# Designs tried in a protein design chat: VHH binders against Actin-related protein 2/3 complex subunit 2A (ARPC2A). Part 4

Target 1, 318 residues: Actin-related protein 2/3 complex subunit 2A (ARPC2A), of Arabidopsis thaliana (Mouse-ear cress) (q8lgi3)
Amino acid sequence: MILLQSHSRFLLQTLLTRAQNLDKAVELDYQWIEFDDVRYHVQVTMKNPNLLLLSVSLPNPPPEAMSFDGLPLGAIEAIKTTYGTGFQILDPPRDGFSLTLKLNFSKVRPDEELLTKLASIREVVMGAPLKIIFKHLASRTVAPELDRLVAIMHRPNETFFLVPQADKVTVAFPMRFKDSVDTILATSFLKEFVEARRAAALNTAPSCSWSPTAPQELEGAPKETLSANAGFVTFVIFPRHVEGKKLDRTVWNLSTFHAYVSYHVKFSEGFMHTRMRRRVESMIQALDQAKPLEKTRSMNNKSFKRLGLNEVNHTNSK
Key: E = the ipSAE of ESMFold2; O = the ipSAE of OpenDDE; V2 = 0.75 times the mean of E and O plus 0.25 times the DockQ between their complexes.

## First folded at step 1 (VHH)

Design b5 (framework vhh_h_nbbcii10_fgla; at its last look DockQ between E and O 0.07; V2 from the best seeds 0.00; counts 0 for: pae E 14.3 > 2, unsure alone 59.9 < 65, grease 25.7 > 24.2, SAP .711 > .668, placed apart)
Fold by ESMFold2-Fast, scan of step 1:
Structure b5 (fold): chain B 318 residues (1-318), chain A 123 residues (1-123)
Amino acid sequence: as target 1 above (318 residues)
Amino acid sequence: QVQLVESGGGLVQPGGSLRLSCAASGFTFDSYSTYALGWFRQAPGQGLEAVAAISWSGGSTYYADSVKGRFTISRDNSKNTLYLQMNSLRAEDTAVYYCAADKPFYSGDYSYWGQGTLVTVSS
């Protein structure tokens, strides 16, 4: 089951319990994994009971050679703006994590509102670039530091694209699934989703389309990021969709779109009879056997991926 | 418009020192402090090599094994400038040095690069 809340309930409960018992001696040092493979770690020591370290691992892998995690554009500013002066961003972060925050409970009054914002750290960080782009759209401008095509990586091996313009933003999701049956189910779901949305939403919701091939707006994107096997879903976002109170909803919906589709695919698979599932698998296997196998990949330029250097001269291929 | 401009290159004897500077314009190191900054080099007839990188706050640095202990990367956010202090220079350090600004996500284009500055270590 997918959780559609912007905050981690377990993290919030952990923070509330700590805030309500600041006078009690305690030592915390544990981690867990939640929705969208986000990892959390919390540390409090007996020596410094008013200091809490919160570490988060986000699905945006760093370049291997540089050992740095990439935080989304505007994330540091969003953190500072959202949480105020009672915390510090540690650099380097805890080993194996994307971000570490140090919260001093003696410098800030830990009310439920602040703790709920802290429990929403995923949304604050991952939503930061979308909020920048869409705040500019609401003002009919384009963010100055962005190129024509913006790629956002929420999960390993998952990327979606924005083409920001002053009058609209085109958002395209290359849809990829590991399992062949999931790919067929996803393709069917996406076609039905687009048709149902068109019929129900009329002119009031962002327009939505599906295509088996990459839309023209994605011209210039790296070919490996365009290897969709369940097609492409494209949304067109206008200022009316992101002005005022609509901004956060649009950011959340786009940030969770792939997870939403994955949830419905898993739910649909649960109702598929074993016989029909095997038939679909047999058809896919027959098609795959008709194609030559090309499976050599070079990882020699991995250190340059984050900088946009996907090919290095004199690559040492195996 | 985003620009990176290198300076400080030149001819130096083996064992000498040079300090490279990279001035950024069109964006600020403070506004989008998640920008990772680095130095790369390309020797004659060779491919591009990563030399050093520095995180948004300067709290984390990376160095290639070939330069570790000899080179120091630093940044001054108030001057919007990246530095590379090069000590104990060797003939194999001869290269065009480029500064680069990494984006925290891919934007459909390669990262911002400077024009390069030539460093020649020779006697």
Scores: ipSAE 0.161, ipTM 0.612, lowest interface PAE 5.8, mean pLDDT 75
Fold by ESMFold2, look of step 2:
Structure b5 (fold): chain B 318 residues (1-318), chain A 123 residues (1-123)
Amino acid sequence: as target 1 above (318 residues)
Amino acid sequence: QVQLVESGGGLVQPGGSLRLSCAASGFTFDSYSTYALGWFRQAPGQGLEAVAAISWSGGSTYYADSVKGRFTISRDNSKNTLYLQMNSLRAEDTAVYYCAADKPFYSGDYSYWGQGTLVTVSS
C-alpha cells in the first residue's frame, strides 16, 4: 500500500520547471484533471511573471461531509502549517475552484522539498480531517463538536467513514466497483488482504475486517453513501497507531486504500487476459503438431455407452 | 525485497514517441514467483488501466485496446529491465505510468509497483 506516491507528478514538474526558470519570461495557463477528479489550474502571466496562481477544484463533497467554505474541515490551517509563509490564500478563490494559492517566487525561494509538499496539495487538503481526528486520538480525546460519524470524500463517488472515540477510531470503507469482473476480483482480493494482515499476527498493526454488510457503526449514514458491491472493510485505529511519525503513515495508508485495491484489481485483470491468450496459442500449437491416433478395431462396437440424452431447447424472447 | 524503478517519462508532443524503462531488483524476469510483468497507468479523472503485460515465461503479451499497434512491451534479461515503447502518442495517453510485478492470484501476497513516471502529451 505504501508503494503509491502522494503527490501529483505533473504539478510537481510544472512547479519545478517554473521555479528553475524564473529568468525566462513565459505565459503559462495549464488546466487538467487528475484521477481523483481534482481539477488544477496553474497560471503565470507576462504582466506578473514572478507570480504563480495555483487553483484546485475538489470533487463535490456529499452534504454529510464535514466541510467549511467548500473545503474539508481543517484544510486552511493544514495549508498554513504545511507551507508556511510566502504564499497567499485568495478569498474568494478563482471562479469555479475551491482554493486558489498565490505564490510570489521573488519573495518565496522554494526548495524541492517545499514544492513536493505543494504538489501534494490534494492530500494536505483531503487529509486534514483525518489529521485532526487522529491527533486527538493520540491524546485520547475527541475533537470538539465533531459528529459521531465523520464522512470523508477522498476519491470521487467513494465516501469512507470515521467513528471517533477517545480510545479508538473505527474507519469503514464501503467498497464499490463499476463492473462485475472488477467487483469479483476486488472481493476476492479484499478477503485475501484481511487474511494476510491477520496471518502477520503483529499486535501493533491496525485490526482489519471485511463484511458483506454495513457495520452497525455506520447507522445513520445516508443509504446512498453506503452502497457497496464489494463489501465493507473496517480498520480499528488505536492511539499507538498514530503516535509520532506514525500519524502521517496512517493518514496516508487510509487515504490511499481505495487506490491500492484498484491497482491490484487491474493488475489481476491484465494477468488473466495474458494467460488466456497464452492458453489459446498453446492449444492451437498442440492441435497443429498432433497426429491423430489410429485404431484398427471396428468402430461398430463402441465401448462407451450414453444412456439418456436431455435435449436442451433454446428460445429467444422479445 | 523487490524494487522497481521507472524512468523515461516526460513531456512530448502529440504524435511523438517515448520509451519507458523499469529496472528491477530482488527477482529475475524468469522467476516462478513472478506471474506477470506489466505497465499500468493512472490518467486524470480515470481509474487505473492495465496498459500492457508480458507473462513471466515471455510467451504471452496483453495490450489494452486503446494502445494496440502503438505500444510495445519488451524486456532485456541481461539488464533485468522492462520496457514500454510508446509511439504515436495522443493527449489521452497523459498519465502516471507504473511498472509492476504480479504474484499468484488469490495468494494473499501483495503486488509490487514502482514509484511511477509521468508522461504528458501536449502541444
Scores: ipSAE 0.000, ipTM 0.197, lowest interface PAE 14.3, mean pLDDT 72
Fold by OpenDDE, look of step 2:
Structure b5 (fold): chain B 318 residues (1-318), chain A 123 residues (1-123)
Amino acid sequence: as target 1 above (318 residues)
Amino acid sequence: QVQLVESGGGLVQPGGSLRLSCAASGFTFDSYSTYALGWFRQAPGQGLEAVAAISWSGGSTYYADSVKGRFTISRDNSKNTLYLQMNSLRAEDTAVYYCAADKPFYSGDYSYWGQGTLVTVSS
């Protein structure tokens, strides 16, 4: 899982291929699942070869998250802004999907840029709440419709929180891992992460902190969301971090933070597993070497050469 | 596109030293890097072995027991380069050495790999 890809590579490739073969009356019906449990469905019919339907299944927003029609806050607006008039949002979406977009290639030139944007549909939708919040932050305002505490979920059980204020936005990540080893690795990684960022404070990057307990800013959050065996990471975002082109970067960084951590934990785990495997192999080799060489008792057939008793003929001289 | 290019491999006598380099492109070794980095090796007829890894910040390092105390992994963010200092080389260290970024082993996940550099330790 290229965790940090801004777009689905497979989706992009599919779209590019289709765009290159628009003259070909080939039906397209591809469904696949990404590593983050996002499902895609791309459809092109023979009857309408210029119409492409892209359906996306996104994780259901948690009850605590602000959502509209099963989509994150601002998602529809984000889609409209990103893709313009060349796209139609189908309502209702295709069965089992959160969103279905209709692209008409007869109306829109399918250039690489457009297709790349389309392949980034997840990021557009999932990042929409953050973009709204940070746009307001950039203007030193708070969106009036937002709660004090905003919950965002990109993956199941990976809800993180934003506390938007006029002068800053606090972003808190409860860090949860399934097994004890991952928890340890994650905790160590997060501590290191925070320390490294502090040391690099010369950088215009948002400051972060780690705590084993929920930060005060998360007061009022559902108790189940505050269970974090690997602690809490908190970022403080200031207007300077979301100015101009920095906004999208900040959104992306935060949106991928949990995945980033998980990826590093997995890497560490993988390294350890490889090490263990080698140890086991070495042990097996040692055991194989320790197998007593069955002394092939070469039955040295000691041919007992019968030493013939040479009869000492005592010639009695006379 | 992320690319990793290893260099520094060659023939060395037992007890000798080599320094491998891995030049990374497509991402930076800065505080925004999302990549953990590592060295792996594959000896002839053997599987891939993890040699050393370094955390994204460089604050943590991991070594295989076989190379612990002899090898040192490091990174230069300014050069976007990963290094493996190999001292007290042994015949068993003979392998193709690969640089990798964010490889979750055995998960089937996508990872970035270099083409490898051959290290031969022979008298």
Scores: ipSAE 0.005, ipTM 0.253, lowest interface PAE 11.9, mean pLDDT 81
ESMFold2 (binder alone), look of step 2: mean pLDDT 78; pTM 0.795

Design b6 (framework vhh_7nfr_2)
Fold by ESMFold2-Fast, scan of step 1:
Structure b6 (fold): chain B 318 residues (1-318), chain A 121 residues (1-121)
Amino acid sequence: as target 1 above (318 residues)
Amino acid sequence: QVQLQESGGGLVQPGGSLRLSCAASGFTFSSYAMSWVRQAPGEGREWVSSISGSGGSTYYADSVKGRFTIARDNVKNTLYLLMDSLKSDDTAVYYCAKDWRGYSYGLFDYWGQGTQVTVSS
């Protein structure tokens, strides 16, 4: 089961349980990995039960591709704005992590809303550049520090682009995969994804298109960053898609898009291998029993549904 | 027009030192992160080091940490790379690169012509 929500369910439960049981001296020391190889660590010691340390390891490009505070553009300000007071950013962060936050439960009256926002730390940090752009869009302006074309690189082969304007923002994903099978599966999935959104008549959601060639809005982008053997997916974002409560969802959906596609490609590859294995086993069994066997029906689709294909065909929250 | 011009390359013995310079013109130098990128014969490009527009933050490839120092002079519009304890593996053409943004994404919109560094006895 892939968690495609903006908050970590496990992190949220950990925070809620701790907030509800502050009278108990406990040791908490959990490290785990979630969607897109994001790693979390939570620490609480028995000697200091009101202090919780949260460390996050995010998909980070090489240092040469980062902003020079070691985090994405606007991340520190986004953290301060989202969480207010009662937390502290530790410098340096825990060894092996991108960011460490210290939360003092005795100084902050934690409510479910604040804890849900803390459980969304991945989106707050990775989505910070998008939030800057989209807050300006909501006000029908463009951030003064931005060029016509903005590049966001999560990994060397996972760069996407934004063309911010006062009335709209075009977001383009060059889809590149190293494996030829993954490229074929990704191309098929992306075409189906776009067609499903069109067929569902999702008129309140941002428009979405697929093209084998770069959209005109990417004119002027460094050619070295344009590697799209699975095509280009383009979204057009209007102020209505980023106003109020819709902002966080739009940011999450865009910042996780490549990872979401990559996950489905890997699942499809695994599904194919499993189906082929079952077919081979059926043939071997038929030969051993000296009788022809009916071909295996489709695999159980329950796991496929739980991977969130339905969530890709969503409309933004109202 | 934007121009980047490297200088200071040459032949040096293993263990020696060189200082590379890059003269920049045609843009507001202090507003952009700058980088050094090298390319050895028959190899792809390798990022070496980056410096923020203000000079307050520097980053280095693991292969050069502790040996190279990147610096800039925003009054003279010049980027520097101080190279100590040079090894034969440092032999490459070194390029000065302007970051596409005011901070470094490692995406470059302008490159210099390059300066050859050869480390050999």
Scores: ipSAE 0.000, ipTM 0.239, lowest interface PAE 12.8, mean pLDDT 75

Design b7 (framework vhh_sonelokimab_d1)
Fold by ESMFold2-Fast, scan of step 1:
Structure b7 (fold): chain B 318 residues (1-318), chain A 124 residues (1-124)
Amino acid sequence: as target 1 above (318 residues)
Amino acid sequence: DVQLVESGGGLVQPGGSLRLSCAASGFTFDDYAVGWFRQAPGKEREFIGAISWSGGRTYYAVSEKGRFTISRDNSKNTLYLQMNSLRPEDTAVYYCAAKPLYSGFYDESEYDYWGQGTLVTVSS
């Protein structure tokens, strides 16, 4: 199974390195782009080496109805709750960014746990609308400011839907892929994923289903999203699934679901191409009366732990 | 008890200036975005401007840009509206309003708390 890490590894390393070397005056001005087109910028000036500015540019700004000051609904509250004292939200943020945080190392001695939470800023901010919906669910209420059908857009072509109710929240993922082979691979994977989850799931895990047609809960969604070519995956979230420590885990799992499936499809493509190459090679060897072919161990038994950095761009002020 | 109390309204000659204040109490003021709305006789309530929780960002109705300046002082739990180059068509009751950090800024229905209003009359 593929698990996307909850924090930016590069951001965490940058923060740890800075926290461990506060005695050194340094000018830091570095920008990079990670998976899902999140852009980060870190700045430290020689004038004040204990102040670190972290700026984040999010992909696909939320619709105005689901945003406040260019951030997803609830992001400011989530930031304040997660990081507490020692962090300041700058308003306005750095030009070209959605959010800028000011970290004062002289006011807070950050341990690895706190820095790991800061390195998870993307998840904290982008997960904020889901946290609002699920906090209401935990209290068996519905957020009054939200529509019956809530659309969450990570990318223009990757939208999933929530139908919040007081006793449950239905989360539906229309699955669409560009390539017909990708579509077949995704459909097969999703069917196996749902069956494996049902077989392995404890009674406390959210229910999961797959359908070639849109669930009735998506009535009112744009018709283009109802033509998903790899089907629909639906999760039903109950209060028990979002109480305590389960809240953040559920938010993360739902927020990364499309990426998880997409990455599996890419892996399956790569494996299939490698297998075809090996088949051609074995045929050539057989035609040349070569020695008996060495059997290759199947890669299907290997698990994935993390996605790496997708893209890194170094911007240096020097 | 939550309250927003406007003050500073009155009679001003065309071309004059006026500063409105809105005193907030009963809630954590710096956790809210706050704004100004007005309603002229026989017209709908109109958005004038809003200011983010920290005061770092301001939003204005296009027609008022450059003449009105919104500001806040979180240490005094007070919202301000500086009005310059006033015109007879600015005559209205001016309301201050506050909304939670996680709501939209232009939608009147998003504002949880409202003041009772202060009258501004621009006339010779």
Scores: ipSAE 0.000, ipTM 0.274, lowest interface PAE 12.4, mean pLDDT 76

Design b8 (framework vhh_8h63_2)
Fold by ESMFold2-Fast, scan of step 1:
Structure b8 (fold): chain B 318 residues (1-318), chain A 121 residues (1-121)
Amino acid sequence: as target 1 above (318 residues)
Amino acid sequence: ELQLVESGGGLVQAGGSLTVSCAASGFTFSRYAMGWSRQAPGKERELVAGISSGGSTYYADTVKGRFTISRDNAKNTLYLQMNSLKPEDTAMYYCAAQLGYWDSRGEYDYWGQGTQVTVSG
């Protein structure tokens, strides 16, 4: 099973091991891919054993107008604030990556807490726009540089929207799936998810609703983004949901929501395919000796007339 | 109203085993990430194990390999199987729940009243 955490466990272990063994000159050059297609690369050379380069690649970088140097709004500032001195953002980044950080263990000996924050680089970078909006919400204000409707795009089919206000932030997820079975499974799951929150009588968690049509808050969004085939999930975030330690949890939960739904759909799809194969096989065996019997008239003559057919007189038997 | 009630605590000899359980009511249990935290006298509460709604697990280094967290969604019950118990495991054990996606180490919204586990050496 996949454990979705704000920090990469493998990255954290790599960083801790290096920090604990600085007396050893080592060549480290390792690349891997994690949750949500985020790619990491860590490099340490024997020539410069106290310099660690961490490179991160994000899928489908935001448009130039919405980012600085190919990173989400506020990412550079979030990096500087979170990591402080001893960390340098390299320009240009490693070829093929969105961001490269340089850590100098000779100038700063980071503790486990700081290394854990560094292992959370994905959340720091991708969560930056959400943190800006929610920090303002916690102070009951709205960031003046933001549009009425803020679009967050992880992938083309995973765009979600925030409507920031001083007293609340509405977060809307247009849910789209490529396969018709996935769409049906996702719709059922989302309705159940919303029902579960309501049935639990949650008074501290953000309210959640599902609708087959776009909520009014999405007025002005590009029409193509409102073409959700599994409906719209809306969360309402109040200051209490983003104060103190709750800020990071809320940002993480919203940033991973589409992936969470997709995981459940993929799991259900795999199970459903197996069940469907068993049912099809059973039906084939049952029909193998079936003979045509007396038929009954079709109840829908309209579609046949529309297709240039006159009165429908077909019947079915089993 | 959401309620979490722990049980199964008691006195056990060092090297022994014990299972504590948490009965959940007032909500759809299967949708929640669940966890076990403990607090020893004079110490802060620490998260020892977590399990997501999807079954992914987390363990603190102090208990990894000795404790096993599991859930039974049909019974709305969370379990913590504790093996090779040490005197240092003596603590009040608390059940926790949050409506989260997959973060079994996340901040918990709901807590039980606890069950005492005492390990004698």
Scores: ipSAE 0.000, ipTM 0.181, lowest interface PAE 15.8, mean pLDDT 75

Design b9 (framework vhh_7qbe_3)
Fold by ESMFold2-Fast, scan of step 1:
Structure b9 (fold): chain B 318 residues (1-318), chain A 120 residues (1-120)
Amino acid sequence: as target 1 above (318 residues)
Amino acid sequence: QLQLVESGGGLVQAGGSLRLSCTASGRTYAMGWFRQGPGKEREFVASITWSGGSTYYADSVKGRFTISRDNAKNTLYLQMNSLKSEDTAVYYCAATSLYDFSREGAYDYWGKGTRVTVSS
C-alpha cells in the first residue's frame, strides 16, 4: 500500500535515474502532486548537471494561521541533521512552495540510502514535531518547552493532540467529515480499524481505542478544536514503540493517519455508489423481464444510460 | 499571514515600570514575550496559553513582570515592574499555532520588536 510508504517512489526513481546519468546534460522541469496534497517540483538545467533543485509544497494550513516560513517545528534542524553537507535550504523557496533544497551531486556522491532519505523529505519535514516529542519519550523524559497538551494543526480543519509524559505519549485524533454519509462511513471504518488493531496489538503494536466523546486527556483544549462528528481515535505510545528504527515508522503512521482514513472514506463512497448502481440495475432487469414490450424496454434502456452517466460523473475524482 | 505589532517601549530608570502591548491582525493561540539584549541571544521572558489563561515566566522576571491578554482585542500585554539594567533589550511579541505549551516552544509568528532601555 503506497499510502504507507515514507518515501515518494516517483521522487526516488527520479533521483536514482539522475544520479546514474550525471555525465549526460539533461534539462528537467516538472511537478506532480501526491496523496494529502503534497506537491513536488524537480529542476535540473543543462548548464549545471550536478545541481538539482527539489521544491516541496506541504498541505496548506489556513492562511490566517500559517507561520511565515510555513514549516513545522524542528523541520529545518531535521533537514540539516538528516542530509548533512552538500545540501542547502534556499531562501526564498521557489515561488508557490514551502521549501526548496539545492542538491550538489559533485560535493556528495549519493548512494541509494541517501537518495531514499531525500525521497522521504515529506516525512522529515512533517514528522519533525512528533520526532522531537518521541525522542524525549525514548529517553523517558519530556521536552521542557512543551506543556501538558500539544495541539498540532496540519491543514484546514485538521488538528490532533499529544499529551506527552515521561513514560508514555497519548495521541488523540478528533475525526471530522463534511458530509453525513462520509461521517457514517468514517465512523464504521474507525470502529473496525480499532478492533483489528486491538487483535494485532496483543503482540506488538501501540494500543488504540475509539470513543464518541473526547478523552479526559484533552481537558483544556479549545472547544472548537474538539468538534468531532466521527468520534475520537486515541493511540498510546510507549518508549518501546519509538526506540531505534521504530521511531520513523511510528512518526510516519501518526502523521498520515488522517489522510489514510480520508482515502478509505473516498474508497468506501465509490463502493457504495457501485452497490447502489447494482441494485438499480437489478430492478431494471426485473422490470424488463416482467414487461417485454418494446416501449417499456426502450424507456428502461434510457434510464439505465442516464444512471451510468450520473455514476461516471459522481465517481470522477476532481 | 498573521502580523504582530509591539508598542510601549522606551527609556526608563532602574526601579521604574513600563507596559508593553502587542496587537495581532487576527486570532492567535499561545502567545509570549522574548527579549534580546546587546550582544546576547534571544531569550524567553513570559508566555500565556489561550485555552486556560495559564502563565509562565523566566526565573529572572518572576515576581516583577505580569503577562496578560485580551482576546476580544487580539492584544497581549507585559507589565514590567522593578526594572533592572539587565532588562535592557529589544522585546519581541510571539504567537504560535501550538496550544497549551509552557515556555519557549514553537512560536511561528513574530513582531519586529520594541526597544526597552533601563538606565542606572
Scores: ipSAE 0.000, ipTM 0.176, lowest interface PAE 16.4, mean pLDDT 73

Design c1 (framework vhh_7nfr_2)
Fold by ESMFold2-Fast, scan of step 1:
Structure c1 (fold): chain B 318 residues (1-318), chain A 121 residues (1-121)
Amino acid sequence: as target 1 above (318 residues)
Amino acid sequence: QVQLQESGGGLVQPGGSLRLSCAASGFTFSDYYMSWVRQAPGEGREWVSSISGSGGSTYYADSVKGRFTIARDNVKNTLYLLMDSLKSDDTAVYYCARDYDFWSGYEFDYWGQGTQVTVSS
């Protein structure tokens, strides 16, 4: 199984290396793609060695009703609260990106805690709507002005729903997969996943159920989301699941649930099982140890090569 | 209440085989994913293998794939790790662990005390 982390190890290492070498004027211009198709770009120029630009591209922009200039609801406030002073949100962001942060190392002490938080930018941004709902749950209240049914869309086929109440939040995942084989494997995995969690010893973890039909809480959701082909997974989140250190873990787990199931399905496929597992593990290892992808370089004006993304020939002819 | 007890470790020559067992008690064994995690001297924990509650799905680290087989007996509440073609790099303390958070597959709420596997001439 894949170890899903809230921070990018590669981004963290890049930030730590830069912070430890602020006395050396260097030029950085790196771009790469990580788990869940989040794309990063880091830039530092020799003219301004204390200024680092971090750009992030989300896999699929959320609906406008839940966004502010293409970012999820609450993302800007979460960024400001998490990173404090010493950074600035640029408007407009770097071309092709959803968000660009300007970090001034001369105004902020670049300790490991701050840099780890920066390396968690995807979780801070994409988890922002859930944090609003769950902070209210922790206080036994419901966030004002939110709809009764809140839709979170990370990708077109990966919409999930929250029904916030003062004493609990119901989270429902309509599970849809493109391939019939993936659908069968996902259905089997989800049933087993739910059964495994039913043990009394897991009373501290959120309760979980699976159903072939939409739960009542999804009444009013778009018809397309109710046509899930691998069933519906429902979690019930209580205040105890979002108190203190548990908040970030719960937000991360819910935000990555579909991806987790998808990776598990790939691991369960016959001949493809070994190939998919190795590809994902190689990707994780590469992200942990890889050198930055250099978009451009001054020396000899040579083009860069993407980590694991080069030479893909997917040409189809009918 | 929940207890996990490993056995079957020992000293074996390179190329040899060992069968590790983990006796589980105090919970409904078939409801949980179970894993084997190892720790070599002076190194961090390394996930080795996982098996679903029903035994229908198994997963392996690249370093052991093709050499190790994870299995379970839900009637006997026992987890197994069959290790073939052992290498010096497989020397470690092997822990049986119960998966707590199924999101990542690496979060565990209960661990055994471990069993030492040493691969040496």
Scores: ipSAE 0.014, ipTM 0.199, lowest interface PAE 8.5, mean pLDDT 75

